VHH binders against Cytoplasmic dynein intermediate light chain DYN3 (DYN3). Designs and how they scored, part 28

Target 1, 312 residues: Cytoplasmic dynein intermediate light chain DYN3 (DYN3), of Saccharomyces cerevisiae (q04949)
Amino acid sequence: MDNCNAWDKLLSQNESTINSTETATITAIIYSPSSKTLHQFINICFPEGSNSILDTTLINYATIGWTNDLKENYSVDVYTLIRNTDDALDLLKPFLQEHSSKVRWLILLDWTLNDQKLWLNELSYAFNKIKQLNDDNEFSVWCLNSGEILNLQRHTTVWQSVHIDFILQTLRSFCYFNDSSLFYICEDHTEEKREEAQRLKYQELLKHFCEDRDMKDHIEMVKRSEILIPKGCDSIGLIKTVDERFEPTEVKEQHFLARYMDFIPTIDKIREDRKTTSGIDLDKLYPLEVFKVNIQEELGKMFAKYRENSRI
Below, E stands for the ipSAE of ESMFold2; O stands for the ipSAE of OpenDDE; V2 stands for 0.75 times the mean of E and O plus 0.25 times the DockQ between their complexes.

## First folded at step 12 (VHH; framework vhh_7w1s_2)

Design n5 (from z1 with F99Y; at its last look DockQ between E and O 0.42; V2 from the best seeds 0.00; counts 0 for: pae E 11.8 > 2)
Fold by ESMFold2, look of step 12:
Structure n5 (fold): chain B 312 residues (1-312), chain A 116 residues (1-116)
Amino acid sequence: as target 1 above (312 residues)
Amino acid sequence: QLQLVESGGGLVQAGGSMRLSCAASGTFFDYAMGWHRQAPGKQRELVAKITSDSTAYDDSVKGRFTISRDNTKNTVYLQMNSLKVEDTAVYYCAARYWYSKDYDYWGQGTQVTVSS
């Protein structure tokens, strides 16, 4: 009972504090497979200091402001949610049902978690669930740590270019048919200037996505670790240029998921190759984070933080 | 495009063993490979399947047949042990691109005859 009442209060207050004469408002929800992935994403793609107000809880909320390169001011209400087996997306239902605002969904995947076999199923579930929860959605899929592609190919015998291409074609097809953007985030830590330029590039990408701006200048379809494909910029023909044998429309078929999962390497297969191939460091492959938390306690933390922010 | 050639069939006594080979004209890492068989008067049936990560078998051959592959030789094998007269059939090697629904490539078949 008490959590239902708290949601009603928050929705009423949120409406009154967002509107301004000069500042546009945005609602964004980040759905992450782990707390580490979430921290990395915010550090790379959000303005400086954003990590200090979005801690590593199952569910969190903060308002992040920015000014874009056209001197327009934005206030972004950011909700963060870490995936668990308790169906965390349902925690957002009371908030989303009370207001029909457009929501920007930032659905994170992470190349270092060794869970690529689950990606299509996770995306299918998440997109279907989100469409049930809210009518007005702008989807994006963000694959973090795509530099790991090279490590997998160098340090295992089980990961081949055909697996990388198959995942790419599957994700592109899924996003194409679900009207979603697809972005690979690849960090280059070799030089400070390149690292900073890369962060600025991804921050601009995030701002353009959230602000509904034209992103055609950000398109990258060739460099496999740096794929950037905004909604509406892909096609069946372009997807097939990776491998013409792939049929993008088959991604929607009920039996494709089983074939997808059968093809993608498993943790056990990678560990077996470690026994036969020296020099592979399995500690660089992180499992999916699953945690058991008191949901009411986490919601209480979020509501307390929301109330403090609304005082001002 | 992909060409498949079976070999290793012939006559064997019940309880015996035989190994079938399927040579592919190119790499098949991204294909699901399978052995099918067709006995006289019956429809062709899947016997064993191998993908990059898993194998599957028809219940009638589990524990007796083993499918394997050698990617360096572009070859798929079917090791058949404890053969029964009921295993008599033409055995076909087949391939489908792993995420396709249908087998697109077939060999010509090799006869396996199990005598009592």
Scores: ipSAE 0.000, ipTM 0.301, lowest interface PAE 11.8, mean pLDDT 78
Fold by OpenDDE, look of step 12:
Structure n5 (fold): chain B 312 residues (1-312), chain A 116 residues (1-116)
Amino acid sequence: as target 1 above (312 residues)
Amino acid sequence: QLQLVESGGGLVQAGGSMRLSCAASGTFFDYAMGWHRQAPGKQRELVAKITSDSTAYDDSVKGRFTISRDNTKNTVYLQMNSLKVEDTAVYYCAARYWYSKDYDYWGQGTQVTVSS
């Protein structure tokens, strides 16, 4: 589809709001690498029925409303954009240039797409481009299908814990320096009740993000596949707890990007190699270790420090 | 600290093949590996490197040399085919932690001599 056509479609969908004297309370933009990813994200993190409103077209718009636990009514204008070209974000340029309110950005990554090697570059590009288009933003990065991490480790000889940790530290560092939240979304399909509970949790998380609420209660870091780190809830020290040799400050450097790209494996190559690689006992080579950090305790220390500094 | 020990060097005729091995001590998968060579009177140069799933070669050896690694054996290999007299050098195994830009660990080197 011609980029011009996508923009026209967006305008047509939003004509009622553009002509309305009523300013939307909240604007949210979802930037997704694929239609499938977007659909999944909406299904998990948005209220029921949202998928009927937001289709998985290249660009879409909908207004979503809810009442929160404080009995406050929210209305959110949600724009969805699927990355099809490097210039996809330019489709929103006319809108964003005229938009005066703070925009909530939801940048999606997906572990099933096997494009992890490109994530740092893509995020850097997106964040920089967005900042150029609009200077009042709140960012969040959402990694879908984080459960795939375990599959990659179990079924490939190339994916190791060190890669997963490196990606995590990289994303944490990136988000830390860009004042962005980082959320891993891992679906639990073991029990229907658990799945529903998880969905409700993620929906609450999304609402709180959109509402710009304090999200300290949402902090979780129990597994490599289940990470919830709201903006302001991380530090260089905490990031380095995974591997102290990691230097978070280098995440902005070109040499780091080069190393990132070299280090992170591509699944296509793994598939080719599986045909040739002899019977490596993957269980012996790649023991699954649970990543446990008492984030609440560490954050407590951090917040205490901030409070002390604020009194000065 | 990672220790590297090369083996497999020696004398070979032009057109022949040779396989070099480098055994590493410690956590092998934390490192990108490379083979370097230094000919008499020349500077040390990178010949081949291997990361998690990618390989790269100097143009002079492309199509003739193959670098590979076995993480179960903590060993990196350099298969050298169609050897030329110009390939005569001391070959060094090197490792860099994937956080590092430069190679930090080096083997003692192994002499490869290709005769006409």
Scores: ipSAE 0.033, ipTM 0.402, lowest interface PAE 3.5, mean pLDDT 81
ESMFold2 (binder alone), look of step 12: mean pLDDT 85; pTM 0.864

## First folded at step 13 (VHH)

Design m1 (from u1 with T51Y; framework vhh_7w1s_2; at its last look DockQ between E and O 0.04; V2 from the best seeds 0.00; counts 0 for: pae E 14.9 > 2, SAP .674 > .668, placed apart)
Fold by ESMFold2, look of step 13:
Structure m1 (fold): chain B 312 residues (1-312), chain A 116 residues (1-116)
Amino acid sequence: as target 1 above (312 residues)
Amino acid sequence: QLQLVESGGGLVQAGGSMRLSCAASGTFFDYAMGWHRQAPGKQRELVAKIYSGSTAYDDSVKGRFTISRDNTKNTVYLQMNSLKVEDTAVYYCAARYWLSKDYDYWGQGTQVTVSS
């Protein structure tokens, strides 16, 4: 009962808030793997005080107003969704069926959840589902806590730079072919002034994304924990500068997902926040009809044919 | 280009154990690595392979041989237990780029002889 009624409450809140005639209106949806990730994202990237009105329950809604550096006023209708079930995006169907305006999607990943092996599968599912539910989308992928990259390399024997680079090239290729922005969010808590300046930078990035403004001044393609690549600013050639042997066009091929999952180090633990908040059964993976490949079976087939050829 | 050097072969009694090593001249995370063997008068055959962490074995060695990888040392190992006279062969380390049809890089081979 409570889950069924949540959408009606959200729609009633939305209708009562939409009334500004002098302010441009933006619709944004934040899709987060956990409540903790969502809290961090709002605290870092949204204006001061936004976390007090954007609750981290399964589905939430608020209107966030801001004035940009060109003195233009915006009213941003922000919807938040926590991935707590296998079909969480279907909860948005009633809303998206009734709305045909452009929707800005802020799809969150989190380096601290220890689920990088699942990222491509989850992104592919989410993008495909969203495109089925809504026609006019502006996509962005936000990888929070990217400072964890250094910790993984320093404090485990399993994570190496080649894995970090492979994930980066995969995410860049996925976003390139899906016309999406890719942003790594890395907090530095060393000094309060540096921390505040960084948050203001990410807030301006968010505003430019939501307002469809040029973000070329925000590009960062070199610092592995601070990647910022707006839609349209990447290329196959630029992706290959990380490792020329990686072929970006392979990411869209049906067999790539299995190779991605097999190459990324084995997941030993999943953070409790995602397990308890999301309700996701980690033994259930969403098969991707266009990406599904079992790399071990493919190698086995090649081994069998190799032995056959050796006997001819 | 990737260069492979095997070591660890020799004479061993039946029922004994040996470990073969294959040192690579560079990183090989994008390669399927395999151990092959060739007994006198027979065709070269794949014994074990590893890609990233996934392994596969020929039925004749399953449960007795273990392939493993140490990416920090750029080395692939073949632990051979419960050796049989039939395991006598020259053992070769080979690498195949994961997109390639064929193994492109081969070591010189190391002799393993299992005595009764």
Scores: ipSAE 0.000, ipTM 0.199, lowest interface PAE 14.9, mean pLDDT 77
Fold by OpenDDE, look of step 13:
Structure m1 (fold): chain B 312 residues (1-312), chain A 116 residues (1-116)
Amino acid sequence: as target 1 above (312 residues)
Amino acid sequence: QLQLVESGGGLVQAGGSMRLSCAASGTFFDYAMGWHRQAPGKQRELVAKIYSGSTAYDDSVKGRFTISRDNTKNTVYLQMNSLKVEDTAVYYCAARYWLSKDYDYWGQGTQVTVSS
């Protein structure tokens, strides 16, 4: 299908929506590594039924109506793009050039994909490309299936905690320097109630992101698989708590990219023996530092202090 | 170790304005920065503090003083407007790691004298 046709279709759909709604409109673009990832993301983070509106084609468009805490109605124009080629973002170039409002970017990563080695490069490319295409952006990185981290550690011979930590620090650093939020999406399928609660949490998170709300209360860094770091809520010091040897500033350097690619493994062989190693919570972040710093607790204290100080 | 150096102090008439600067020897983005002052015969007191975008002020200087920081320059500023004689003091720049309760690093101080 001629790339021109897809764009025309999107334009036509957008025009029809603009004419119909007097409501404030937020523009969001989801950039996904796969259709499956996109589908899952929509299913988790968007209202029920959204998957029927947003199909998993190369490029898609939908409008979602939301209500903010002030009971004001607004709409979100959601564009979806599958990263199937290096020039996929160029498909949005005509749109972005004409677009005058801030674009909310949702860049998806997926732990179920064997592409972790490429994540930094891909993110760097995407962010740079986007910045070239559009001047007013809000960035977020969403890592789907973060629960897979445990599986990688348990069922592969190549993945170790050091790799996971390295990726975490890398992503945190990348997001920190690019003023991006970082969210790990971990689905808990153990209990239906928990799953639903998580979905609601992520939906709220998405909504807050779209609304540019303060999300300081949504910070979570308890487990490797459960990381929620809104823009502005991280620091070099905090990042280094995972491994003090890690230098966040190096993430901006080309040599680091090479190092990252060399260090991160590729899944070659999945251990057939799904032995549920029952005992060791491999998902626990063990700070290397002598100080058992519960990062979440410390952040909480910090924020509490700020709140107190703001009242003074 | 963070070294702090204050500048911009001096003599100013009541009602005047003055801007203090504090230059840090290293990156201080993970530090809360504060301006303290000590008048003769008085205890040192916190005047203003800043971390990230959040600011707080002593009641005595609210509306008159503004603290700001430039992480690209590793510098924190105190803009002092509508100065009063009672603002006369040695002003100190201080830094604390955001997880710390106490200020760990101090400048040498700069004298601010407000004349009637």
Scores: ipSAE 0.000, ipTM 0.206, lowest interface PAE 13.3, mean pLDDT 80
ESMFold2 (binder alone), look of step 13: mean pLDDT 86; pTM 0.872

Design m2 (from u1 with S52I; framework vhh_7w1s_2; at its last look DockQ between E and O 0.26; V2 from the best seeds 0.00; counts 0 for: pae E 12.0 > 2, SAP .682 > .668)
Fold by OpenDDE, look of step 13:
Parts: structure tokens; sequence; C-alpha cells
Structure m2 (fold): chain B 312 residues (1-312), chain A 116 residues (1-116)
């Protein structure tokens, strides 16, 4: 079975769709840390049924069309790429070299993954690599499962508000200086109606991004988990409102990455505090859920120990 | 201003262990803490650093020294094992805001003498 280069497969899929619509085709590329993340993103932000078209393989292609509020027809060629290696972006090199139109990039992050420490490095690498491969780009960063932020704070001893704020300011700063949009995707599962409304909101956001529309009306900064900052809508002053001690310009400095990595908690630290769970492979990326600690139980243990020591 | 006070220094035989403590006057959660040492006639050098998310050591002390912090006590510790005569120095506790590049606050230092 001929290991048809993922690229050849993409090319074959694209040839079948080129013949139909005289409409200016928008090109979008989704760069995802995992297939699960990609799947979730598609489910939330793309029209219903898109998951059937976009497979969560290493590389995939689909054409998605819609009509906007102005009754204009849009067609988007969507390419998906999962980041499984540092060279994943090189798979798109032949495409990007031949592509003459503006490419819209959707770079995904996922709060359910334990790779927050690597986010800045990964984004920096991706953006730089993409700029080398293509000259005409529009960037957006989408953080999936931002609702998990609350869970991290509540169920871990390592994650503090300061870490979350620092990540937020770092991402905002990075996006600001790279002319990128930043979107936190927070699903509300409390009510079905609310969930649907939220999905529609994100779908609209995606469409507007693809259409290169003005999204100033979509700015949201109400909660740490609910941040929508379109390109051009942020400022150094706004970024500093979270923590005034943060210097956004430092994100451009070479040493900032090291500081970032030092400050953001690692899974290893979480484990060192849990000497007892023998079975976790430290070389594997686990969902953050695996590291959830029952704080009440731990506090109870601490109090029990304290009581025992106070009786001596 | 964060005031730092070192304790736990003294005389120890080679191969012995010693634990240094540094008490901060206020909450130092937002600070990276470091232990520096200065031997006679030598420049001050960073021995160990602890941030919120990581620890780092000079190669000369790796495997022998452990830096830790207790935020509830506003204290940073340096456990020194397998001490060598070469470890003789004044040890300084230092703090820097985690976004800062340089250490801004320093203790007075504590003398550690390792005797052969």
Amino acid sequence: as target 1 above (312 residues)
Amino acid sequence: QLQLVESGGGLVQAGGSMRLSCAASGTFFDYAMGWHRQAPGKQRELVAKITIGSTAYDDSVKGRFTISRDNTKNTVYLQMNSLKVEDTAVYYCAARYWLSKDYDYWGQGTQVTVSS
C-alpha cells in the first residue's frame, strides 16, 4: 500500500474541488497540538457537519462554504495539520511555495494539555517557520478549553492565578507584536441553550476571521477564561492591566522564553509532591485531569498530621 | 522592600551536611529565590535558584545541594550534603521578582566553613 505522501493525498483532494466555484477561495490552515484538540475545535467553531469532512489525521483538507450576513458566498479551503513533530509544518512547504494567496492561520492551544510551559516556544517556532514558508499570512491563536483554567486552580496546588495571568499576558503580548488574533474558547455546558449560543458565537468569529472582517465588536475580556482579542484590538496598556509589573516588550527578548519556562509549572513538580503514584510515564503527555488533586482530602491529611503532631 | 535573613551557617567537616535557611520579611511568592556564595578572593556566584516552577543548580553543587521554598513560612532553604572544602564561602540569599533579570534583594550572608 503505497505510503502516499500526506501531501499527495491533499493534492488529490484539492483537484476535485477546484472546478466548481468562481468565488475567491479563502485558504485556512489549522495547526493543532493533537487530533482531539482539532476535533473539538472543528466541532465548536465550524458549521455542523464539518467533522465528517475534516478528519483528524496528521494532515487533511476540506472545502467549507457559507453565506455571510451580507449574502456573500464564501468558500474556504481548510487544511489541518497536527503537530506531532517539529517538522510538521514542512509538510506544507510545497503547498505554501505554490500558493499565491493570503493564508489564514489558526494555531490551536489546549488548556487540557500539560504543555503550557512550551506554548511560547511552540508559538514562536510556528510563527517564524510559517513566515519563512509564506510571505502573506494572517495569524490567529485559539486556546481551547479555557474553562479548564478554573479547574487547574481549584484542583491543583501548583497552578496559581499568577501563572494563569502570566500566560495570558504572555500570549497577548506575543499576539500583539505578531499582529495575531487571540481567542480563548470556553464552552458553557451548564445549559444546552447557552452552549449553543456560545458555539454560534465562535462560529461567527471564525467566519469573520476567514472573511477578514472587522471584529472590534467581538472583543471580550471579562474573565480569564473568556478572552477574545482580534488583531489590532489590544495594546500594551491593556495588557498591563492584568499585572502592571509585566512588561509586554520583554516577550521579544531572547531571555524571556527562559523566564517563561521557569515560571510555568511542570508536571514533574506535581508528581514530586505526589511521590505515591508509581504508574505514570513521565515521558508521556497526559491530560491535566490526571493531575487533579482532591484539595480537600489533602488538606484533611495535613490537618490530621498537624493534630497528631500537636498532641505530642 | 523584601528583607532577607540567612541562618544555619557554621563549621562543618568535609563530607558533612548543613542546612541554610533564609527568612523573608514578606511574601516572596512572586520572587525567584537564589543562593549565592562568595569564597575568599573569588567572585560571587549563583549556586542554586528556585522559581515557582523550577529549580536550577550550578554544576559544582548538582546532586549535593537542594534548594527548596516554603511559601507559608516565607522561607527558602539550601540543603547542602557531601560538603567539600571548596564549598567554604559566605552564602547569600537573594530574591528577584520573577519578571526581573537581576536579584534585587540580598541577605547579609552566612559563613559556611568546611574543614578538611
Scores: ipSAE 0.005, ipTM 0.239, lowest interface PAE 11.2, mean pLDDT 81
Fold by ESMFold2, look of step 13:
Structure m2 (fold): chain B 312 residues (1-312), chain A 116 residues (1-116)
Amino acid sequence: as target 1 above (312 residues)
Amino acid sequence: QLQLVESGGGLVQAGGSMRLSCAASGTFFDYAMGWHRQAPGKQRELVAKITIGSTAYDDSVKGRFTISRDNTKNTVYLQMNSLKVEDTAVYYCAARYWLSKDYDYWGQGTQVTVSS
């Protein structure tokens, strides 16, 4: 109907209850390894129906409004971006030039992609690139499908608890030194009541992160599939409680990356899956020029949506 | 805490072969195990390294030396083929916890002497 139009929504908001000095604006950017990971994340952490306006195979933009448990109104400008090349983050340059506020970065990892060996390098690249693109950043790393940890240990002979702990200590150290939050997202489908409580927890976590609220009551450092560590809540000492021989300061060294990749199990399937996903058929059927044209069209659509929303 | 004991060293003619063994007092699944050597008047150098997922070799021994492990016997081996006089050195077995930057546990060393 007519009321689903963005113009109609803006008019109705201005007409019905104006003089609201409590409406605040937030800019958030979700950087996802895949469309499937992005879809799952939005379904878990964002208000019902957000996928219809945020899902993408490359880049998208939408404004989402919500009211928190303190009855404060927020207008959240959300950008979604799929990591399809080393240059994917550069697609955001035009939108970041008009700095409106602090940018909240939601950098996604996914335990089901079997690419854990690449995580430290990908995070290092992403954080460094983001710091070059924008000055005022609030970082968070979200590891989806962490229930896969049990499946990896149960269905392979190469994944052991020492690898899971090493990844955890590495991610915690990386986030600690880069002033970032670290959140594991695990869906428990055993009981509906427990499942619903988890979704409410993750939605509240998202709102607190975006709104710069105190998250000390959300900390979980022990349950390895459910880790929740807000920025500022970790320490070198706490990280070492997992294995006291781990030295968190070593994560900053370039030589640590080589040791990290040496010890993380690899599954040849991830290399093969990446070939088929990024494969020769893509280059053959969709040459770079054709792909470049499609990007320009999608960016044009985003510029139109952005300009339309900026009239609020 | 890990104790390492080398064996298998001795005298061998150039062109010959020798296998060194390093017995560990416990499992070394989460260690990088390495063979180092020190010739007279030279610095100790890493010759070969093995982790659960990889092996690596110094360029001077590639194709001639092979490092391997037997996890059921807690033993690491260095098979040395096509030995040269310049391979003469004391060979040390060492262990580095995979999270550490330095090798923390060392064996006593075993002498390898290659005669012309």
Scores: ipSAE 0.000, ipTM 0.281, lowest interface PAE 12.0, mean pLDDT 79
ESMFold2 (binder alone), look of step 13: mean pLDDT 85; pTM 0.864

Design m3 (from u1 with S52I G53D; framework vhh_7w1s_2; at its last look DockQ between E and O 0.29; V2 from the best seeds 0.00; counts 0 for: pae E 8.4 > 2, SAP .715 > .668)
Fold by OpenDDE, look of step 13:
Structure m3 (fold): chain B 312 residues (1-312), chain A 116 residues (1-116)
Amino acid sequence: as target 1 above (312 residues)
Amino acid sequence: QLQLVESGGGLVQAGGSMRLSCAASGTFFDYAMGWHRQAPGKQRELVAKITIDSTAYDDSVKGRFTISRDNTKNTVYLQMNSLKVEDTAVYYCAARYWLSKDYDYWGQGTQVTVSS
């Protein structure tokens, strides 16, 4: 009952905005794994003040307008959806069935969540479901908190560079074959000026995506944490530069999903490694930060143990 | 190339236990490890598999066999409990690279004989 009411409210809000602007309205849908992720995404990629308009509820709606560099006015109807159930996308079914215009999809992933193992399945499901619900789509995948990649590698015993590379190549391949953009959002908190510059960059990226502009100038492929690959800007050859043994075409295979899941660590594995040391409630979901280990300390312990054993 | 060497096989009475070990020549972190067995006149079959965070077993050994791995020792183990005569086979350790569809490396095998 509550979901229907929410949708009706959204529809009513949309009707009021359509009557006011003769300008071509772009429709964008943000599909987020969590409210927190959504909030962060909005803060980073949307104009200042957008968080006041876009609430982090299960479903939300807002109209955002801007002027581009060509002095063209754009208005975007933004719908937000939190992925709380497998059927969350079905909530948009009535809307999508009535919509005749192209929908811009922003599918969010978050490196701070412990769901990397599920990303390929989730993306596959989402893309397939969306294609069933609507015929005219533009897809983009946004990975939030990509800076966390370094933390995973440095502060965990389970995550290795090979996992990160594999995820990267997998996502690139998936996006490549699905004509989707892929963006890693990496916040630099070292300097305020740098942070602001990055925000502006991501905001511009979002605008360009919504405007269907050429984004070739925004391509970044060198740093693992700062990948920006607009639709049409990747290739099998480029993807293979990370690991040449990776075969991008395999991502289309049903068995690849199983391999992906087999190779990517789970939070449970991380927990098992710490069962002996931390009062962590294993029944609770924790952010990745909870699983950070002091590698130096652990190495020290190992070394100490080795020394003790060598004296015997 | 990863070399795999099995050990721990032999003769055991029905109902007994045996632990097999497979030592890898190098790091096998990037590999899923499996124990296969081949009985006389039968096809080789997967008995147990261990990935980075999961295990799988053939139904015939489920609840009796346990596969485990020690990455620090580059060793995979198969604890076999409640052994049956039908468990008699040559047991092979195998490694599947994470990008591979099939097992890439195989040990020479170790004979396990379960007597009645």
Scores: ipSAE 0.361, ipTM 0.730, lowest interface PAE 1.2, mean pLDDT 83
Fold by ESMFold2, look of step 13:
Structure m3 (fold): chain B 312 residues (1-312), chain A 116 residues (1-116)
Amino acid sequence: as target 1 above (312 residues)
Amino acid sequence: QLQLVESGGGLVQAGGSMRLSCAASGTFFDYAMGWHRQAPGKQRELVAKITIDSTAYDDSVKGRFTISRDNTKNTVYLQMNSLKVEDTAVYYCAARYWLSKDYDYWGQGTQVTVSS
């Protein structure tokens, strides 16, 4: 095994006629745990001038364009959705029914939110729901602020390397069995030159993912805060090299979720005791009254933007 | 391989208190440590569990039993208060490695007998 999903890449190339004078279209959906996480993701991984994506607290739609390193032009329809209800993904159903092409899903996690206990359940729900909504999906999981791993280990007595490795092996196994890429995003702010080079690296990674291009030059499986594993580049054997006692096939089993949540530390036990599918206290972030009003307003704006920029 | 040795069992009058100790051969922060009991003619049951950041109890012992740990001594304790005759059992200390489905490491057991 020397290529990530080369067959799917070949099929994608045959389905589009891309050259430097023609524009190919991409549909991408970003599912984020918070507005802050979404803002950081766009600023790090999307091309300069993507500010139109950032105008929302709950749901948004925008179209951006880019040119890749092969001088090929792309038009990218970006939907953003902040997780705050169990039914949020259903809001995209009418728009997905109008599309006849592959949808690229960018599922965000954030190391700074202290919700790692809930990650496996949250991913399982999201992937299952997305598969119900659309048949032709390209999945990726993006773990932002992975530099927080160092802070957790240095500034708490509870977070140990074994917990970091367990989360990694769990996420790798989940992504492997769900045919998804897994990317850790760690931003280095120490020097402007290195900061810029890092952002350009992540922008190229995003473009390669969205364009179904080969990503073998981006693989990183050793540096724990900088993990980059494209779809099809992992294996049960490779996952076990982190800790051979971990059994990747167990991640798909119902009883594994209870074990996962039992061993992953949290700072706030109250959140652990709450039984919710989102794992976020919506009353704190989006009071019920404000949420109901704001979601209808944002949905209306999204529909207007979609029709204005539609290619159909 | 983690080895567990229980101590502290014996005879106690109903309503009394007793503390069990479980000494481990090494550190156990990456294990779920549990106290199980087996009464005569019954199946072994988990009564209390402790991990690095949480505890849990069977409903029959909530409010009466307290599980705790001393990481410097590699020891887990079970403080049993307001003991009842139905608490009479052999109590086992057990450990489940966080990657495992089942408790794989067991002590020899210590008898707790509660008289009326």
Scores: ipSAE 0.012, ipTM 0.466, lowest interface PAE 8.4, mean pLDDT 79
ESMFold2 (binder alone), look of step 13: mean pLDDT 84; pTM 0.860

